# Designs tried in a protein design chat: VH-VL binders against Rho GTPase-activating protein gacY (gacY). Part 19

Target 1, 192 residues: Rho GTPase-activating protein gacY (gacY), of Dictyostelium discoideum (Social amoeba) (q54th9r528to719)
Amino acid sequence: APLEDVINRPDNPGEIPVLFEKGIAYLSRRGLQVEGLFRLSGANSQIKSLRQGFDQGEDVDLEDVEDVHTVAGLLKLYLRELPSPLFPFDLYSSFIEISKGEQTKPQKVESLKLLLSLLPPANKALSKHLFKFLGKVIENSSVNKMNSVNLSIVFAPNLLKDKEGNVMDAVADAQFVNQVVQLILDNINILF
Short names: E, the ipSAE of ESMFold2; O, the ipSAE of OpenDDE; V2, 0.75 times the mean of E and O plus 0.25 times the DockQ between their complexes.

## First folded at step 7 (VH-VL; framework fv_navenibart)

Design g4 (from e2 with heavy chain G27Y F104T; at its last look DockQ between E and O 0.83; V2 from the best seeds 0.81)
Fold by ESMFold2, look of step 7:
Structure g4 (fold): chain C 192 residues (1-192), chain A 122 residues (1-122), chain B 107 residues (1-107)
Amino acid sequence: as target 1 above (192 residues)
Amino acid sequence: QVQLVQSGAEVKKPGSSVKVSCKASGYTFSYYAMNWVRQAPGQGLEWIGQIIPIFGEANYNAKFQGRVTITVDKSTTTAYMELSSLRSEDTAVYFCARGPYYDTESGYFDYWGQGTTVTVSS
Amino acid sequence: DIQMTQSPSSLSASVGDRVTITCKASQDISDYVAWYQQKPGKAPKFLIYAASSRQSGVPDRFSGSGSGTDFTLTISSLQPEDFATYFCQQYDRYPYTFGQGTKLEIK
């Protein structure tokens, strides 16, 4: 389902998907000190089952989930499966041009601020919640081992992709996708 | 063509260590998990652990209780597995095996090295 | 840990036969199963992922099915090169685990 449709469902009272609201709440309480958060995998079958419960409008209780990596995986899966990515297809090349360019870091941050302002309201809301939470993960990186570099590698393929798919190995673009997400992660307070 | 070429056979005494290498070519090494799997004579396959080179941190089967270290050298596109405190039940063929691109629901092994026989005997 | 139990452990068959090999998981793993073929002295060869998806280059006589706990590999018309040992593997969760193998021999 498109993000806009999920936000407007009667069973979704807030400005972000209830899946994400519950997931961030869970991970804020139990995940910030866990080594390899977002990098290590939970059980794929459990992640799939939780996703299906949320898709069907069930009142899914994440507090029953013992493995924090399963909840982290659920959030990544949600982002990856959006029919339009959190950073939409029509902005993909603009994001990549920022990482490829030789502009100064302050200039790149100003360009990012502009691009983020172009996001639809639902995408802006989800981005704000997600990146503010990832800022907390980074603050605990001495324990959880997930700094801005690691998080950019994990999240970049889940946040933006080229609509035309991959007739050639998209690995060649991966460094630029990772770099632009890292720049966002390094400047959360300015950008959100 | 993806190719994984492993180091040669080893004969070791109990209590020593072995380090097996796996040279990868034909793909972008950093973005695919490298796994280690062993097979004792007449037995099935046992997963030892994995590393995704861009992260540089390995994940291990707890069965090996801290005896195994998996590392990579990105400049030579080579993975290593070191198993310490060797015992006779560690006699096996050790394989490196490539997992899919790291952003997938991954865990199957599409390309395998030729295997390295490690024999632990007195 | 997820235990994977294959059946049978060994079987004899003739060229042209239809062969089925089963794999049972100790708990629900959805479709996160792969299948491999291994000939003596060689590395395993990847055949099937996601319980039923054939890897590129694998002959269409190989098919997989199943979800949950019960999985099947089928060879629809056995060829001389198919005599080997076959393994299932779960990749639902760590540690990844394999079935004990099914040895397929010529009659």
Scores: ipSAE 0.710, ipTM 0.868, lowest interface PAE 1.0, mean pLDDT 91
Fold by OpenDDE, look of step 7:
Structure g4 (fold): chain C 192 residues (1-192), chain A 122 residues (1-122), chain B 107 residues (1-107)
Amino acid sequence: as target 1 above (192 residues)
Amino acid sequence: QVQLVQSGAEVKKPGSSVKVSCKASGYTFSYYAMNWVRQAPGQGLEWIGQIIPIFGEANYNAKFQGRVTITVDKSTTTAYMELSSLRSEDTAVYFCARGPYYDTESGYFDYWGQGTTVTVSS
Amino acid sequence: DIQMTQSPSSLSASVGDRVTITCKASQDISDYVAWYQQKPGKAPKFLIYAASSRQSGVPDRFSGSGSGTDFTLTISSLQPEDFATYFCQQYDRYPYTFGQGTKLEIK
């Protein structure tokens, strides 16, 4: 379901999907100092089951999940399964151009600020919560080994997608997608 | 075409170490998981660990934790597996095997090296 | 760890026969199962993923089925080149684990 439809559900009282609200809360308590957070895979069958539970509007309790990588995987899965990426298709080229451009980093950050302001309200809200949380992950990178580079590698493909792209195109653009997401991660306090 | 070419057979003494290499070609090396799997004579397959080169960090089967190190050289698109404190039970054919693209599930292995026989004997 | 138990450990069959190999997981792993074929002195060959999806280039006489704990590899009409050892593998979670193998021999 589209992100906007999910947050407008009667069983979703907040501005972001309840899945993310619970997931971020869980990982903030249990996952920030776990090596390989978001890099390592969790239990796929359990992730699938949890996703189905949330989709059906069940009161899913993530506290019953022992493996933090499962909850991390759940968040990644949700982003990947969005009908339109968190950063919408129509903005893909604009994000890539920022990465490819020869502007200074401060200039690129200003461009990112403008692009992020163009996000739909639901996307903007989720982005804010996601990246602020990822900022906390990065603060613990000495332990979890997930700095802005590694997190950009993990999340960039799930946040930015070319609507017309194929596997070859994705590979070709991968470094630029990763770079622009890394730039966001390096400037969270400015952008959000 | 995807190819994985491994180093030659090794004969080692107990307590020593062995380092097996796997040269990858025909695809973007950094973006696919590289796994190591071994097979003792006449037995099944055992997963040792994996690494996604772009991350540079490996994860291991707990059974081998502390004895195995998986690394990559991105400049030569080569993966390595080093196993220390060798025992007779480590005698096996060791395979490198490619997993899926890193932004997808990476648990199955679509391409395999030819295998490297490691014999541990006194 | 998840145990994958294959049955049978070995079987004899003739060309043209229908052959079925089963794999039982020690817990529910949805459809995160792969199947491989291995011939003597060779590396395993990738056949099936997601329990029932054939890898490109794999003959349609090979089919996979199952979900949860019980999985099956079926060869609808055995060909001479199909005599080999077959392995199931789960990739639901780390560590990845394999079945002990099923050796398919000519009768």
Scores: ipSAE 0.906, ipTM 0.947, lowest interface PAE 0.5, mean pLDDT 95
ESMFold2 (binder alone), look of step 7: mean pLDDT 92; pTM 0.949

Design g5 (from e2 with heavy chain G27Y, light chain A50D; at its last look DockQ between E and O 0.76; V2 from the best seeds 0.74)
Fold by ESMFold2, look of step 7:
Structure g5 (fold): chain C 192 residues (1-192), chain A 122 residues (1-122), chain B 107 residues (1-107)
Amino acid sequence: as target 1 above (192 residues)
Amino acid sequence: QVQLVQSGAEVKKPGSSVKVSCKASGYTFSYYAMNWVRQAPGQGLEWIGQIIPIFGEANYNAKFQGRVTITVDKSTTTAYMELSSLRSEDTAVYFCARGPYYDFESGYFDYWGQGTTVTVSS
Amino acid sequence: DIQMTQSPSSLSASVGDRVTITCKASQDISDYVAWYQQKPGKAPKFLIYDASSRQSGVPDRFSGSGSGTDFTLTISSLQPEDFATYFCQQYDRYPYTFGQGTKLEIK
């Protein structure tokens, strides 16, 4: 389902998907000190089952999930399955040009600020909640081993992709996709 | 072309250690999980553990807990598996095997090394 | 740990035959199953992922099906190069586990 449609459902009272609200709450309480958060795999079948419950409008209780990595995987799966990525197809080239360019990091951050301001309202809201949470993950990286580099690698392919690109183009661009997401992760307070 | 080239066969005594290498080429080493799988003579396949080189952290099958160490050297695109306190039951062919690029929740293995025979005998 | 049980352990068949190999998981693993072919003295060769998706370059005569706990690899018309041992593998959760293998021999 499109992100705009999900946030407008009667069973979704907030500005972001209830799946994300519950997931972030769960991980804030139980996940920040867990080694390999977002890197280690949960049970894929359990992730699918939880996703299906949210898609059907069920009142899914994540507190029954014992494996932290299953909830982390649920958040990644949601982002990966969006019909339009969180950072929309129309902006992909603009994001990549920032990482490929010769600008200084402060100049690239200003360009990112502009691009993020162009996100649709639902995408902007979800991005803010996600990246503020990822900032907390980074603050705990001495224990969880997930710094901005590691998180950029995990999240970049879930956040933006070329609509018309093939796998070989994706591999060639991976460095630049990861770099632009890392730059966002390094500047959360300025950008959000 | 993707290649995984492993170190040569080894004969070891019980109680010793073995370190098997797996040299990767033809792809971006850092972004693909590297797995270790073994096969005892005439037997099936057994997963030992996994490392994703860019993260540098390994995940192990609990069966090998405390006896196995999986590492990588990104500069030489080489993965290593060290198994200590060897027993006769550790006699097997040890394979390295690559996971897919864009699926960090995935655990299938699309390319395999040629295997390294480790024989543990007196 | 998830146990993967293959059936049969071995079978004999002729070129041109349709053969079916099954794999049963000890609990629901959705479609997180791969299939491999292994010839004596060689590394396994990747065939099928996600229960039914064929790897690039794998002949169309190989197909996979199933979900939940029951999975099937089918070879629709057996060729001389298909005589090998076949393994299923689950990657639903750690530790990844394999079936014991099915040896496919010339009749």
Scores: ipSAE 0.603, ipTM 0.824, lowest interface PAE 1.3, mean pLDDT 90
Fold by OpenDDE, look of step 7:
Structure g5 (fold): chain C 192 residues (1-192), chain A 122 residues (1-122), chain B 107 residues (1-107)
Amino acid sequence: as target 1 above (192 residues)
Amino acid sequence: QVQLVQSGAEVKKPGSSVKVSCKASGYTFSYYAMNWVRQAPGQGLEWIGQIIPIFGEANYNAKFQGRVTITVDKSTTTAYMELSSLRSEDTAVYFCARGPYYDFESGYFDYWGQGTTVTVSS
Amino acid sequence: DIQMTQSPSSLSASVGDRVTITCKASQDISDYVAWYQQKPGKAPKFLIYDASSRQSGVPDRFSGSGSGTDFTLTISSLQPEDFATYFCQQYDRYPYTFGQGTKLEIK
């Protein structure tokens, strides 16, 4: 379901999907100092089951999940399965151009700030919560080994996609997608 | 075309170490997991571990934890598996095997090296 | 660890026969199962993923089915080149594990 439809559900009281609200809460308590957070895979079948539970509006308790990588995987899966990426298709080229451009870093950050302001309200809210949380992950990178580079590698393909969906083009753009997301991660306090 | 070419056969003494290489070509090396799987004579397949080259960090089967080290050289698109404290039970054919694009988080193996026979004997 | 129990360990069949190999997981792993074919002295060949998706280039006579704990590889009409050992594999979670194999021999 589209992100906007999810947050407007009667069983979704907040501005972000309850899945993310619970997931971020869980990982903030249990996952920030776990090596390889978001890099390592959890139990795929359990992730699917949890996703299904949330989709059906069940009161899913993530506290019952023992493996933090399963919860991390749940968040990644949700982002990946959005009908439109968190950063919508129509903004893909704009994000890529920022990465490819020869502007200074401060100029690129200003461009990013503008692009992020163009996000739909639901996307903007989820982006804010996601990147704020990822900022906390980065603060613990000395332990979890997930700095802004590693996190950009993990999240960039799930946040920013070309609607054309050509695998070869995706591989060709991969470095630029990663770079622009890394730039966001390096400037969270300015952008959000 | 995707190709995985492994180093030649090894004969080792117990207690020694072996390092097997796997040269990858025909694809973007950094974005696909490289797995190591072994097969003892007449036996099934056993997953040893994997590495995603762009991360440079490996995941290991707990059975081999402490004895195995999986690394990559991105400049030569080569993966390595080093196994230490070798035992007779480590005698097997060792395979490198490519996983799918890491963002898909699937753990099957679509391409395999030809295998490297490692024999551990006194 | 997840155990993959494969059956039978071996079977004999003739060209043209329908062959079925079964793999049972020790717990529910959804559809995260792959199948491989291995001939003597060769590396395994990738056949099926996600329990029922056939890899590109694999003949239509190979099919996979199942979900949860019970999985099946079927060869609808056995060809001479199909005599080999077949393995199932789960990738639901680490460590990845394989069935013990099924050797398909000529009757």
Scores: ipSAE 0.872, ipTM 0.930, lowest interface PAE 0.5, mean pLDDT 95
ESMFold2 (binder alone), look of step 7: mean pLDDT 92; pTM 0.948

## First folded at step 8 (VH-VL; framework fv_navenibart)

Design k1 (from g4 with heavy chain E105W; at its last look DockQ between E and O 0.90; V2 from the best seeds 0.00; counts 0 for: grease 19.2 > 18.9)
Fold by OpenDDE, look of step 8:
Structure k1 (fold): chain C 192 residues (1-192), chain A 122 residues (1-122), chain B 107 residues (1-107)
Amino acid sequence: as target 1 above (192 residues)
Amino acid sequence: QVQLVQSGAEVKKPGSSVKVSCKASGYTFSYYAMNWVRQAPGQGLEWIGQIIPIFGEANYNAKFQGRVTITVDKSTTTAYMELSSLRSEDTAVYFCARGPYYDTWSGYFDYWGQGTTVTVSS
Amino acid sequence: DIQMTQSPSSLSASVGDRVTITCKASQDISDYVAWYQQKPGKAPKFLIYAASSRQSGVPDRFSGSGSGTDFTLTISSLQPEDFATYFCQQYDRYPYTFGQGTKLEIK
């Protein structure tokens, strides 16, 4: 379901999906110092089951999940399965151009700030919560080994996609997508 | 086309180490997991571990933890599997096998190397 | 670890036969199962993923089914080149594990 539809559900009181609210809360308590958070895979069947539970409006309790990588995987899966990426299709080229451009880093950050301001309200809210949380992950990178580079690798393809879905183009743009997301991760306090 | 070409057969003494290579071509090496799987004579398949080259860090089967090292050289698109403290039970054909694109939730092996026979005998 | 138990361990069949191989997982793994074909002295060949999705280039006589704990590989009409050993594999969670294999021989 579209992100807007999810957050407007009667059983979704907050500005972000309950899945993310619970997931971020869970990972903040249990996952910040776990090596390879978001890099390592959890139990796929459990992730799938959790996703289905949330989709069906069940009161899913993530505290029953023992493996933090499963919850991390749930968040990634949700992002990947959005009908439109968290960073909408129509902004893809703009994000990529920031990476490809010859601007200075401060200039690129300003450009990112503008692009992020163009996000739909639901996307903006989720982005804010996601990246602020990822900032906490990065703060613990000495232990979990997930710095902004590694997190950008993990999240970039799930956040920013070309609508045409050309595999060749996706591969060609991969480094630029990663760079853009890394730039966001490196400037969370400025951008959010 | 995707190709995985492995190094040649090895004969090793117990207690020694072996390092098998797997040269990958025909795809973007960095974004696909490379797995190592072995098969003892007449036996089934056993997953050893994997590495996603872009991360450079491996994930191992606990059975081999501390004794196996999986690495990559991105410049040559080659994956390596080094197994130390070899035992007779390590005698097997060792395969490299490509996994799915790293952002998927799949872990099957769509392409395989031809295999490397490692024989451990005194 | 998740155990994958195949049955039978071996079977004999004739060309044209319908053959079914079963794989049972020790716990619910949804549809995260792959099937492989292996001929003597060769690497396994990828056949099926997601329990029922056929890899590109694999003949349509090969089909997979199942979810949860019970999975099947079916060859609708056995061809001479299909005599081989077949393996199931789970990729629900680490470590990935394989069935012990099913050797399909000529009757």
Scores: ipSAE 0.876, ipTM 0.931, lowest interface PAE 0.5, mean pLDDT 95
Fold by ESMFold2, look of step 8:
Structure k1 (fold): chain C 192 residues (1-192), chain A 122 residues (1-122), chain B 107 residues (1-107)
Amino acid sequence: as target 1 above (192 residues)
Amino acid sequence: QVQLVQSGAEVKKPGSSVKVSCKASGYTFSYYAMNWVRQAPGQGLEWIGQIIPIFGEANYNAKFQGRVTITVDKSTTTAYMELSSLRSEDTAVYFCARGPYYDTWSGYFDYWGQGTTVTVSS
Amino acid sequence: DIQMTQSPSSLSASVGDRVTITCKASQDISDYVAWYQQKPGKAPKFLIYAASSRQSGVPDRFSGSGSGTDFTLTISSLQPEDFATYFCQQYDRYPYTFGQGTKLEIK
């Protein structure tokens, strides 16, 4: 389902999907010290089952999930399966041009600030919650081994994609997509 | 065309170590998991571990933890698997095998090396 | 760890036969199953992923089915080149594990 439709459901009281709200809360309590968070895989069948529960409006209780990587995987899966990515198709080229551009990093950050301000309201809300949480993951990188480089590699393909792209096109753009997401991760306090 | 070419057969004594190489070509090496799988004579297949070169971190089957090291050299697009403290039961054919693009939820192996026979004896 | 149990361990069949090989997981793994063909002295060859999706270039006589714990590889009309050992593999969770193999023999 589109993000706007999810946040307007009667069983979704907040400004972001309840799946994400509960997932971030779970990972804030149990995940920040876990090595390889978001890099290592949980159980794919469990991730699928949890996703279906949230999609059907069930009151899913993540506290029963023992494997932290399963909840991390749930958040990545949600982003990947959005019909329109968190950073929408029509902004893909704009994000890529920032990473390819010849501007200084401070100038690129200002361009990112403007570009992020153009996100639809639901996308802005989810981006803020996600990146604020990823900032906490980075703060704990000495223990969890997930710095901005690693997180950009993991999240970039889940946040931005070319509408008409395939695996070969994704491979060709990967460095630029990763670079722009890393720049966002390096500047969370300025951008959010 | 995707190719995985492994180093040649090894004969080793118990207690020694072996390092098998896997030279990859025909794809962007950094973005696909590289797995190691072994097969003892007349036996099934056993997953040893994997590495995704862009992260540079390996993930191991607990059975081999402490005895195996999986590494990559991105400049030569070569993966390595080193197994230490060799025992006779480590006699097997060792395969490298490529996983799908790293952003997929998959752990199947679409391309395999030709295999490297490691014999551990007297 | 998830145990993958194949049945039968071996079977004999004639060219043209329909052949069925089964694989049972020790717990629910949805459809995260792959199938491989291996001929003596060779590396495994990838056939099926996601329990039922055929890899490009694999003949359509190979099909897979199943979800949960029970999975099947079917060869609808056996050809001379199909005599080999077949393995299932789960990739639902670490460590990835394989079935013990099913040797398919002619006659």
Scores: ipSAE 0.728, ipTM 0.875, lowest interface PAE 0.9, mean pLDDT 91
ESMFold2 (binder alone), look of step 8: mean pLDDT 92; pTM 0.945

Design k2 (from g4 with heavy chain N61A A62Q Y101S E105W; at its last look DockQ between E and O 0.64; V2 from the best seeds 0.72)
Fold by ESMFold2, look of step 8:
Structure k2 (fold): chain C 192 residues (1-192), chain A 122 residues (1-122), chain B 107 residues (1-107)
Amino acid sequence: as target 1 above (192 residues)
Amino acid sequence: QVQLVQSGAEVKKPGSSVKVSCKASGYTFSYYAMNWVRQAPGQGLEWIGQIIPIFGEANYAQKFQGRVTITVDKSTTTAYMELSSLRSEDTAVYFCARGPSYDTWSGYFDYWGQGTTVTVSS
Amino acid sequence: DIQMTQSPSSLSASVGDRVTITCKASQDISDYVAWYQQKPGKAPKFLIYAASSRQSGVPDRFSGSGSGTDFTLTISSLQPEDFATYFCQQYDRYPYTFGQGTKLEIK
């Protein structure tokens, strides 16, 4: 389902998908000190089952999930499967050109601030919640081993996709999408 | 044209170690999981572990924990698997096998090396 | 660990035959199953992922089905090059595990 449709469902009272709200809450309590958060895999069948429960409007209780990596995987799966990525197709080239460009990092950060202001309201809200949480993951990187570089590698393919691309095109652009996501992760307080 | 080329056959004594190499070409090495799988004579396939080169950390099947080390050399696009404290039961063909992406929930193997025969005998 | 049990262990058939190979998981793994073909002295060749999705370049006579615990590979009209050993693999969770194999022989 499109993000706008999800946040308007009766079973979704907040400004972000309830899946994401519950997932962030779970990981804030149990995940920040876990080595390899977002990098290591949970059980795919459990991730899929949890996803289906949220899709069907069930009141899914994540507290029964013992494997932190399953909840982390759930959040990544949600982002990957959005019909339009969190950073929409029509902004893809603009994001990529920031990472390719010769501007200074402060100038690139200003360009990012403008691009993020162009996100639809639902995308903007989800981005703020996601990246503020990822900031907390980075603050704990001495224990969880997930710094801005590692998180950019994990999240970039789930956030940005070329509309005309396939998995091979995504790999060809990977360094540029990783770099722009890393720049966002390095400047969360300024951008959000 | 994805290609995985492994090092040659080895004969080892019990208690020694073996290091098998897997040279990758035809794709962006850093962004794809590399797995190691073995097949004892007349037996099925057994997953040993994996590494995604850009992260540089491996994970292993519990059976091999403490005896196996999987590493990469990004500059030569080569993966390595080292198995120590060899026993006769470790006699097998060892394969490297690529995952379809660096997505951690994809775990099937789309391209395989030719295999490296390791024989452990006294 | 998830056990994958294949049946039959071997099967004799003729060119043109339809054959079915089954694979049973010890617990629910949804559709996280792949199938491979292996000829003697060679590495496995990837055929199917997600229980039923055919890899690009694999002939359409190969098809897979199943979800949960029971999975099948069907070859609708055997060709001479199809005589090989076939393995299922689960990739639902670590450690990844394989069936013991089904050897498909010429009758």
Scores: ipSAE 0.597, ipTM 0.810, lowest interface PAE 1.2, mean pLDDT 90
Fold by OpenDDE, look of step 8:
Structure k2 (fold): chain C 192 residues (1-192), chain A 122 residues (1-122), chain B 107 residues (1-107)
Amino acid sequence: as target 1 above (192 residues)
Amino acid sequence: QVQLVQSGAEVKKPGSSVKVSCKASGYTFSYYAMNWVRQAPGQGLEWIGQIIPIFGEANYAQKFQGRVTITVDKSTTTAYMELSSLRSEDTAVYFCARGPSYDTWSGYFDYWGQGTTVTVSS
Amino acid sequence: DIQMTQSPSSLSASVGDRVTITCKASQDISDYVAWYQQKPGKAPKFLIYAASSRQSGVPDRFSGSGSGTDFTLTISSLQPEDFATYFCQQYDRYPYTFGQGTKLEIK
């Protein structure tokens, strides 16, 4: 379901999907110092089951999940399965151009700030919560080994996609997608 | 075409180390997990660990933790598996096998090296 | 760890036969199962993923089915080149684990 539809559900009281609210809360307590957070896979069947539970509006309790990578995987899966990426299709080229451009990093950050301001309200809210949390992950990178580079690798393909879906283009743009997401991760305090 | 070419057979003494290489070609090396799987004579397959080159970090089965190191050289698109403190039980054919791309959810092995026989004997 | 138990460990069949190999997981792993074919002295060959999806280039006579704990590989009409050892593998979670194998021999 579209992100806006999810957050407007009667069983979703907050500004972000309950899945993310619970997931971020869980990972903040249990996952910040776990090596390979978001890099390593969790139990796929459990992730699938959890996803279905949330989709059906069940009161899913993530505290019963023992493997933090499963919850991390759930968040990634949700992002990947959005009908439109967290960063909408119509902004893809704009994000890529920032990465390809020859502007200084401060200038690119200003451009990103502008782009992020153009996000739909639901996307903006989720982005804010997601990246602020990822900032906490990065703060613990000495232990979890997930710095902004590694997190950008993990999340970039799930956040920014070309609607055309051309494999060749996706491969060609991969580095730029990663770079722009890394730039966001490196400037969370400015951008959010 | 995807190809995985492994180094030649090894004969080692107990307590020594062995390092097997796997040269990959035909795909974007950095984006796909490289797995190591072994097969003792007449036995089944056993997953050792994997690495996704773009991350440069490996993860291992608990059985091999502290004794195995999986690395990559992105410049030569080669993956390595080093197993230390060798025992007779480590005698097996060791395979490298490509896993899914880092942006997918799968964990199967679609391409395999030809295998490297490692014999540990006194 | 998830245990994958194949049945039978070995079987004999003739060309043209329908052959069924079963793999049972120690717990529910949805459809995160792959099947491989291995001939003596060779590396395993990838056949099936997601329990029932056939890899490109694999003959139609190979099919996979199942979900949860019980999985099946079926060869609808056995060909001479199909005599080999077959392995199931779960990739639901680390560590990845394999069945012990099923050796398919000529009757």
Scores: ipSAE 0.888, ipTM 0.935, lowest interface PAE 0.5, mean pLDDT 95
ESMFold2 (binder alone), look of step 8: mean pLDDT 93; pTM 0.953

